# Ledger of designs, part 1: VHH binders against Protein PLASTID MOVEMENT IMPAIRED 1 (PMI1)

Every score and structure here is a prediction.

Target 1, 154 residues: Protein PLASTID MOVEMENT IMPAIRED 1 (PMI1), of Arabidopsis thaliana (Mouse-ear cress) (q9c8e6r131to284)
Amino acid sequence: LVRIGMQKLSCLLSVEVVAAQNLPASMNGLRLGVCVRKKETKDGAVQTMPCRVSQGSADFEETLFIKCHVYYSPANGKGSPAKFEARPFLFYLFAVDAKELEFGRHVVDLSELIQESVEKMNYEGARVRQWDMNWGLSGKAKGGELALKLGFQI
Below, numbering starts at 1 at the first letter of every chain, in headers, positions and changes, except where a header shows other numbers; antibody chains are not in Kabat numbers.
F, E and O are the ipSAE of ESMFold2-Fast, ESMFold2 and OpenDDE, as the mean of both directions, binder to target and target to binder. V2 is 0.75 times the mean of E and O plus 0.25 times the DockQ between their complexes.
[cut] stands for letters that were removed.
Atom coordinates printed by the task and the answers are left out, and those that the model quotes come from them; centres of patches stay.

## First folded at step 13 (VHH; from s01 with D100Y E103S L104E)

Design u06
Fold by ESMFold2, fold request of step 16:
Structure u06 (fold): chain B 154 residues (1-154), chain A 120 residues (1-120)
Amino acid sequence: as target 1 above (154 residues)
Amino acid sequence: EVQLVESGGGLVQPGGSLRLSCAASGFTFSSRYWIGWVRRAPGKGEELVARISGSGDYTSYANSVAGRFTISADISKNTAYLQMNSLRVEDTAVYYCARYSPSEYSFDYWGQGTLVTVSS
């Protein structure tokens, strides 16, 4: 029991991978994928099916789901708020036939999404469990962006 | 010999539900081999429907079915399932289960297909 005094929250991370957009013409014809990887495990990854770039876009239109757990210390009655242990995920676009190409990486910590959802419930009365992301790409894909929507379920 | 046997197709009304099964043999569900469902409507190309890892911890869906279809697996029976809810006429297709290789980004073994018809 390495997390003495913590409780376990079972989560389902959802990643709707919409498209890679505004790609340079030099990328037309490449087959691209998007990978989501747990940063703490060697084999904890899922990726989209390959999509070929046409007219500067690869339209994935695929939603990925990753089961995971987030450990937390509950709030106490003396004003100590709930504290969630970090749960980072790595996101990146890749070329399936040219993996030496790097287009940048992005890290999202699920614990921070959960914390934001809790805070907005307390401050605004809203439950936010979905985030739209447009991430700038780098390397050969500079000027382009990766569009996706993140969410979680308890 | 790798084999995939689908069952559970049939006729169902719009808004209805159906569960497809895919019994696999000759390989074990694992991190190396996943199971997926691919469909082909009359006169149309192949469309990914869903994929599941051997552990069940990783799944994916085409956006056209996300929220309506659920893929699952029973490792003890080496069988995958596709629960299809809120069916629409546009879901009418032959549904194939297939073995997916994450390292090769492709399907390599296919079942015979099972017809799902959604109509009044």
Scores: ipSAE 0.802, ipTM 0.915, lowest interface PAE 0.5, mean pLDDT 88
Fold by OpenDDE, fold request of step 16:
Structure u06 (fold): chain B 154 residues (1-154), chain A 120 residues (1-120)
Amino acid sequence: as target 1 above (154 residues)
Amino acid sequence: EVQLVESGGGLVQPGGSLRLSCAASGFTFSSRYWIGWVRRAPGKGEELVARISGSGDYTSYANSVAGRFTISADISKNTAYLQMNSLRVEDTAVYYCARYSPSEYSFDYWGQGTLVTVSS
């Protein structure tokens, strides 16, 4: 990607990992974690501490942070809004002691979150935005859901 | 040869601030070895407080301290810090610095701990 003429924005991505819920009874006793990484590269990731499933739930109650940059072309003041380069992140639940298990993967583009914030002009004096996410799980965890709160600070 | 030495603990009033330091030796901060803070309150079990990667780009916090505590690291000094703001009585604990191995999902080396007492 050519970034000549683009602006670089420093960003702090926050991921409050709330819980994995409504998990099948067969998952009780498993230790689960949540991983967040850049989608395009495996270079670096942040994971929750393992949390054991009890009564169909794993309550992580942990917030993860990732320092990153987002590139964009600034608005020209003549009707052309700022254009952000895609910045996708990959999210997935995993079993610590059973890495072969897959529960689904989810992608969120940070640039889209930023764009939404800009479009709504909802700055309210705060440079922090948050989105509640509730993703369905697959595989052994079918019927369950992963609850997160995504945010960013510029 | 791996050693972690905490400092900065003490007595503070509720709403006060305190900054803990953790001097590490015998290893370097990296993607392989993170630094974490774990606390043990009187009569309670261990609670993870915060973790930071070697680069500092990745951090994590317990929700009980998120927004109030900030973990950081100075690679040049091989030292990690925990800035604690808006302290509460329930934050009273012995705070341990520990080396965290993401691949093992565990802490393997611990400091002696430093006592933080929050009391009016």
Scores: ipSAE 0.910, ipTM 0.965, lowest interface PAE 0.3, mean pLDDT 93
Fold by OpenDDE, look of step 15:
Structure u06 (fold): chain B 154 residues (1-154), chain A 120 residues (1-120)
Amino acid sequence: as target 1 above (154 residues)
Amino acid sequence: EVQLVESGGGLVQPGGSLRLSCAASGFTFSSRYWIGWVRRAPGKGEELVARISGSGDYTSYANSVAGRFTISADISKNTAYLQMNSLRVEDTAVYYCARYSPSEYSFDYWGQGTLVTVSS
């Protein structure tokens, strides 16, 4: 990729995987994991340890971290803010022993989170942000939800 | 032969810090083989503390230690580290270094462990 004139920002993405909850009773006993990876490439991923569903919930209580870079064009000094290149990450719940099962996939653009942070806060003074995410699940996990806390550090 | 050797354990007061080391041999840190720390407290079961990928780009922590502990690795030395800050009495445990296989979601080789005692 040609990124002439762009700046590179080192970023630490944090994903606190709280729980999968309100799962159907039919899922009790399954071992579940959560995967976080770059959307466009399979070059590297981080997954939780497996967690067994009990009483409709899998409590992961684990935080995942991904070191990555975000590229941006600096502000031109004429009132235009910095423009970040898209940095999408893919999130999904999976069954460890039943890989054929699909429960839905979610995408979050890290650049959008950073942009939002820059717009609302002093970029130099506030380099850590957090977002609560609650995503509905599909397939056999329909009716359930995946609870995460996303954050980043610049 | 795969071998993992822990060091750095000891007695520390609450709020103190320790740095554990894990010297690995017989394999190289990679996407295939991660390093993890697992602890066993007296009377309790095993608890995963932290994991780190071969590249160091990916890490994970139990929420009970997140923000206080930091796992790192020196690839050139094939050594992993666990920096433990703000130690609590409940962190008292034998800490094991272990090789983690992401594809198997399991640990397959373990060190002998190092005792960490947090006490006033």
Scores: ipSAE 0.905, ipTM 0.963, lowest interface PAE 0.3, mean pLDDT 93
Fold by ESMFold2, look of step 13:
Structure u06 (fold): chain B 154 residues (1-154), chain A 120 residues (1-120)
Amino acid sequence: as target 1 above (154 residues)
Amino acid sequence: EVQLVESGGGLVQPGGSLRLSCAASGFTFSSRYWIGWVRRAPGKGEELVARISGSGDYTSYANSVAGRFTISADISKNTAYLQMNSLRVEDTAVYYCARYSPSEYSFDYWGQGTLVTVSS
């Protein structure tokens, strides 16, 4: 609860929700959404607008933005790197009209994305700002995948 | 009881800007109710443009407008705004302000619309 020596970094998480694809024919006609929320609190969820599955795909084409904070211990002048506190987000596909269906859940920790971006800049001199995700689905959607593009701004 | 009144539409050239306003009454922006913009081009269905939560911490945009349009809200005035930059001919439409219910995943109250025409 107490963050001694930590600094607060204001972040904007971006989530481009592309599609759920390769879905079984039994799912055609369902209305799907994608939810993103902070894993450790129930507050502050955002979902896409519902998209109907047609020919095994739901094309969301919507970008979600979530304001959040990440705490960190600054790098020091002796080569100790910045250290970011965990900031996990939960992602899941859901059926708007059949909420009992489960398609799996995925966790992405924003602190790890920030750390990877910093480390790649330090090691290779490149900035990494976007991560393309293709997550396998489970349950009724087994065999399908959820395609997202994640990013952050400071 | 619930009322949404849009303003700010007009004629602009491609590359131009407009700012739309939506004055809401009969409810307040909150975690239960958000505000959004939806557009309808002639002969086309409804297309989401943008949504904003009452706190402003959560927004979304259709990919076609992301980076060009910005939704904002002034809670003290119960008013939402859509800043439209780098306008293109394909942005020509009637723009509706609407109340969004996250729990129902839908818009339930609509304004009358304001026409935006992007033309040389």
Scores: ipSAE 0.795, ipTM 0.910, lowest interface PAE 0.5, mean pLDDT 87
Fold by OpenDDE, look of step 13:
Structure u06 (fold): chain B 154 residues (1-154), chain A 120 residues (1-120)
Amino acid sequence: as target 1 above (154 residues)
Amino acid sequence: EVQLVESGGGLVQPGGSLRLSCAASGFTFSSRYWIGWVRRAPGKGEELVARISGSGDYTSYANSVAGRFTISADISKNTAYLQMNSLRVEDTAVYYCARYSPSEYSFDYWGQGTLVTVSS
């Protein structure tokens, strides 16, 4: 809603979707996709193209980008750092032809990544950050994992 | 009638740049209809290159072109673009513009294609 006294930061979130791997043999032949969306809204999402599971793996090799804004209160000059408003994103693997299946959901708060980056920028001076993510899967994909690389640019 | 018309293809040297255009008609870029570029190299299958949502807020790239290619759209002109930088010989292909339906995870209308040749 209204964000009085807050500033808006433009951000480009990047999600390199590497692969879903170590999947059970029962998933071979399924077409899978990865979805990234804002957690609180469903009015927009980006998904990979479908990738078929073969020998327990789905190799997506696709990078998704999301233009978004993060709001923050600036530092007060008395030693208090900038405070970012939460900006959570939802990540999940899905089966294109079996949407009733669920393999787990993961949430990453972009504001936390930015906060961490700002703290490190004092030492590294880099404006681009990247995090390797490896998330365990659930349901019929139990034992498998989803490999991603998250980054952002401001 | 839905139509997509590509332009901008041609011969370029490795390391060079090229900008493709896709003029769309019969529909409007939206959350329902994205625009994508798909290429077919000689002797190879189709490869997704890039996609862009109607708002432009969402884009995707094949890792093979990420960082070198940029997809964009001018909504006022209902035209999509593919800026290709740092071109490589392996980028040689016929590039097709196509309408993408996220709900169907597929492309349903295609342009005639434009040839991009990267050669010394």
Scores: ipSAE 0.907, ipTM 0.964, lowest interface PAE 0.3, mean pLDDT 93
Fold by ESMFold2, look of step 15:
Structure u06 (fold): chain B 154 residues (1-154), chain A 120 residues (1-120)
Amino acid sequence: as target 1 above (154 residues)
Amino acid sequence: EVQLVESGGGLVQPGGSLRLSCAASGFTFSSRYWIGWVRRAPGKGEELVARISGSGDYTSYANSVAGRFTISADISKNTAYLQMNSLRVEDTAVYYCARYSPSEYSFDYWGQGTLVTVSS
């Protein structure tokens, strides 16, 4: 996390939380949420409103936005590429009324999303800043999936 | 005494814009208390519209309004705003400002509501 000689990008991480789906019948009736937080700090977190599981699905249909910064060393005139400092975020499904249940945790590093966007522009000429994610769940939700769409704005 | 007072509702054409305000008193925007907007259309239940944290670093929107509505706050005035653009007939509702408690996953104090009508 050495920032001498680095510049700061103000970024807005977007997380469209679509659904938790293919959940076991034992989870019907539970109220679920999805939490997103910065992994590196003890700042607050954002989470969806609770959604009740019905017929193996909780349909959140809520988009979360997190202001953050990504530090980087700019590309230099000698052909060295820009280098982005890690900015990991932690994502997890939780049961509002049964916080002891664990369904798995997932990490996404915003710096890697930015780097992928730059690389796709270079090779395909496409500006890609949105990603569809479908993550397998664990614990009592094993066999289920969490569907998200991630993006960022600068 | 916690109070929330909405203003800015009215009649607007589809595709138009409105800006709602929510003046809060009896508490300060913080990590413990966020502000949100919830709407109730005729014959429908309550629908989340948007939430903002006390710091402004975290926001959320129902997908039905994401990209069209923007929630913001002016901490110095203890006031939250909802900028509503590209309004549609289905956005017609009474809009309530409410205090959100992340630890309780719910809204606990509500304003009186302000009517937004979107029609030709």
Scores: ipSAE 0.812, ipTM 0.918, lowest interface PAE 0.5, mean pLDDT 88

Design u06
Fold by OpenDDE, fold request of step 16:
Structure u06 (fold): chain B 154 residues (1-154), chain A 120 residues (1-120)
Amino acid sequence: as target 1 above (154 residues)
Amino acid sequence: EVQLVESGGGLVQPGGSLRLSCAASGFTFSSRYWIGWVRRAPGKGEELVARISGSGDYTSYANSVAGRFTISADISKNTAYLQMNSLRVEDTAVYYCARYSPSEYSFDYWGQGTLVTVSS
């Protein structure tokens, strides 16, 4: 019902998982993975292959892609920009062999990225955008950070 | 009986393209089972190339092939594909398709492999 009158935009979300780094020595030897999923539903997620921590780092060298849709109300031509429905994604690092461990969770709203891109597209016409993300970790991984590159294609 | 059969390998020049196919039987693509491509170059270990979920909505690539290779699947045919563009000499390898179990973070069934040789 909330999408009545809205348009659907097909989007390919890309997540280059660079590395978890500056991890405490106590994490050396752990197999880590990165999970990306829709925030609101547990249906469907993409995860990296496990990567073992060595010398405080886990280098994933993997790019994840998610096909998804974003809904929006088009601009009315009277100065009101397009309004996108929120499309939040959840990102988190996890330990494959110790899933009880929590290292923090991060949320990125894809609609916000698209909104920003659309505003810039009025000038550049580029359909691909990318953002470098460095997120602090918590729990056993406190002091470490997760490095990602987020992008999308419309 | 779970079976995976690769095809499409061959000799190609650098910069060329190949399309590999993986026909799966004994199971269906689903959230439970993904399909992946893994390659083994001469004298090297196994390298994950790409994975695709049963729905096709989720894919992953090694950074070494991202932007050049595309994994896809035809669910109606229970077949996965690997489109390889802009091939490089270092892409030379035996390419295996394998069933990936996300819950186990591992591949449990493998095809026999198909050889891809990139050479001038």
Scores: ipSAE 0.906, ipTM 0.963, lowest interface PAE 0.3, mean pLDDT 93
Fold by ESMFold2, fold request of step 16:
Structure u06 (fold): chain B 154 residues (1-154), chain A 120 residues (1-120)
Amino acid sequence: as target 1 above (154 residues)
Amino acid sequence: EVQLVESGGGLVQPGGSLRLSCAASGFTFSSRYWIGWVRRAPGKGEELVARISGSGDYTSYANSVAGRFTISADISKNTAYLQMNSLRVEDTAVYYCARYSPSEYSFDYWGQGTLVTVSS
């Protein structure tokens, strides 16, 4: 019953996975991937092809696309804005041959990106649908960073 | 037995388009097995081109082709397609259809390939 009175928005999340950079020398030779996972569904993950670390960098150069739905309550015309139900995605770097290594996890809620885009259109007359991300890594990869670009289509 | 048969390759000029197809047999599109395209250019190793999940909900592309190439599937024909637009000379390669295993992070069955030549 949580979705009574809500409408369904079809979305396409895009994730351009650029690189993991400034990795410690101890990581050279590891095969890394980047996983994007829906947190709310059983069958909701995609990952890059493995990329081997060379000279402190793994250059993925791959763009992932994930079809999903976001439920929302429409704006009511009395000044109440549209409300979007949470749609979190989990992002993490992983070593394909050493799954015990942890490099940090990051959560991005697509509903918040959509809400921000709608609010900026209403307030500033411009739409923001692309975000450059540069996330600090942890664990064995401490000091390194994961660079990616997020976007969505409706 | 698992088989993958590519078709649709040929000679085109830069800026042109081609559509490749991959007829699959011996398995069906599923969450366990995806279909992808991999290419081998002269003097180069294998390069991912695109992947599509069995449901079609997940796709990926090498950045070199993103926005120009589109992978799709027709489940009723057990066939995957690669629409290639705005072709460039560097897209010249043998294109292989391959079965992708997400759990193994790798391709396990390969077609024989179809040649795409982009030249003036």
Scores: ipSAE 0.804, ipTM 0.917, lowest interface PAE 0.5, mean pLDDT 88

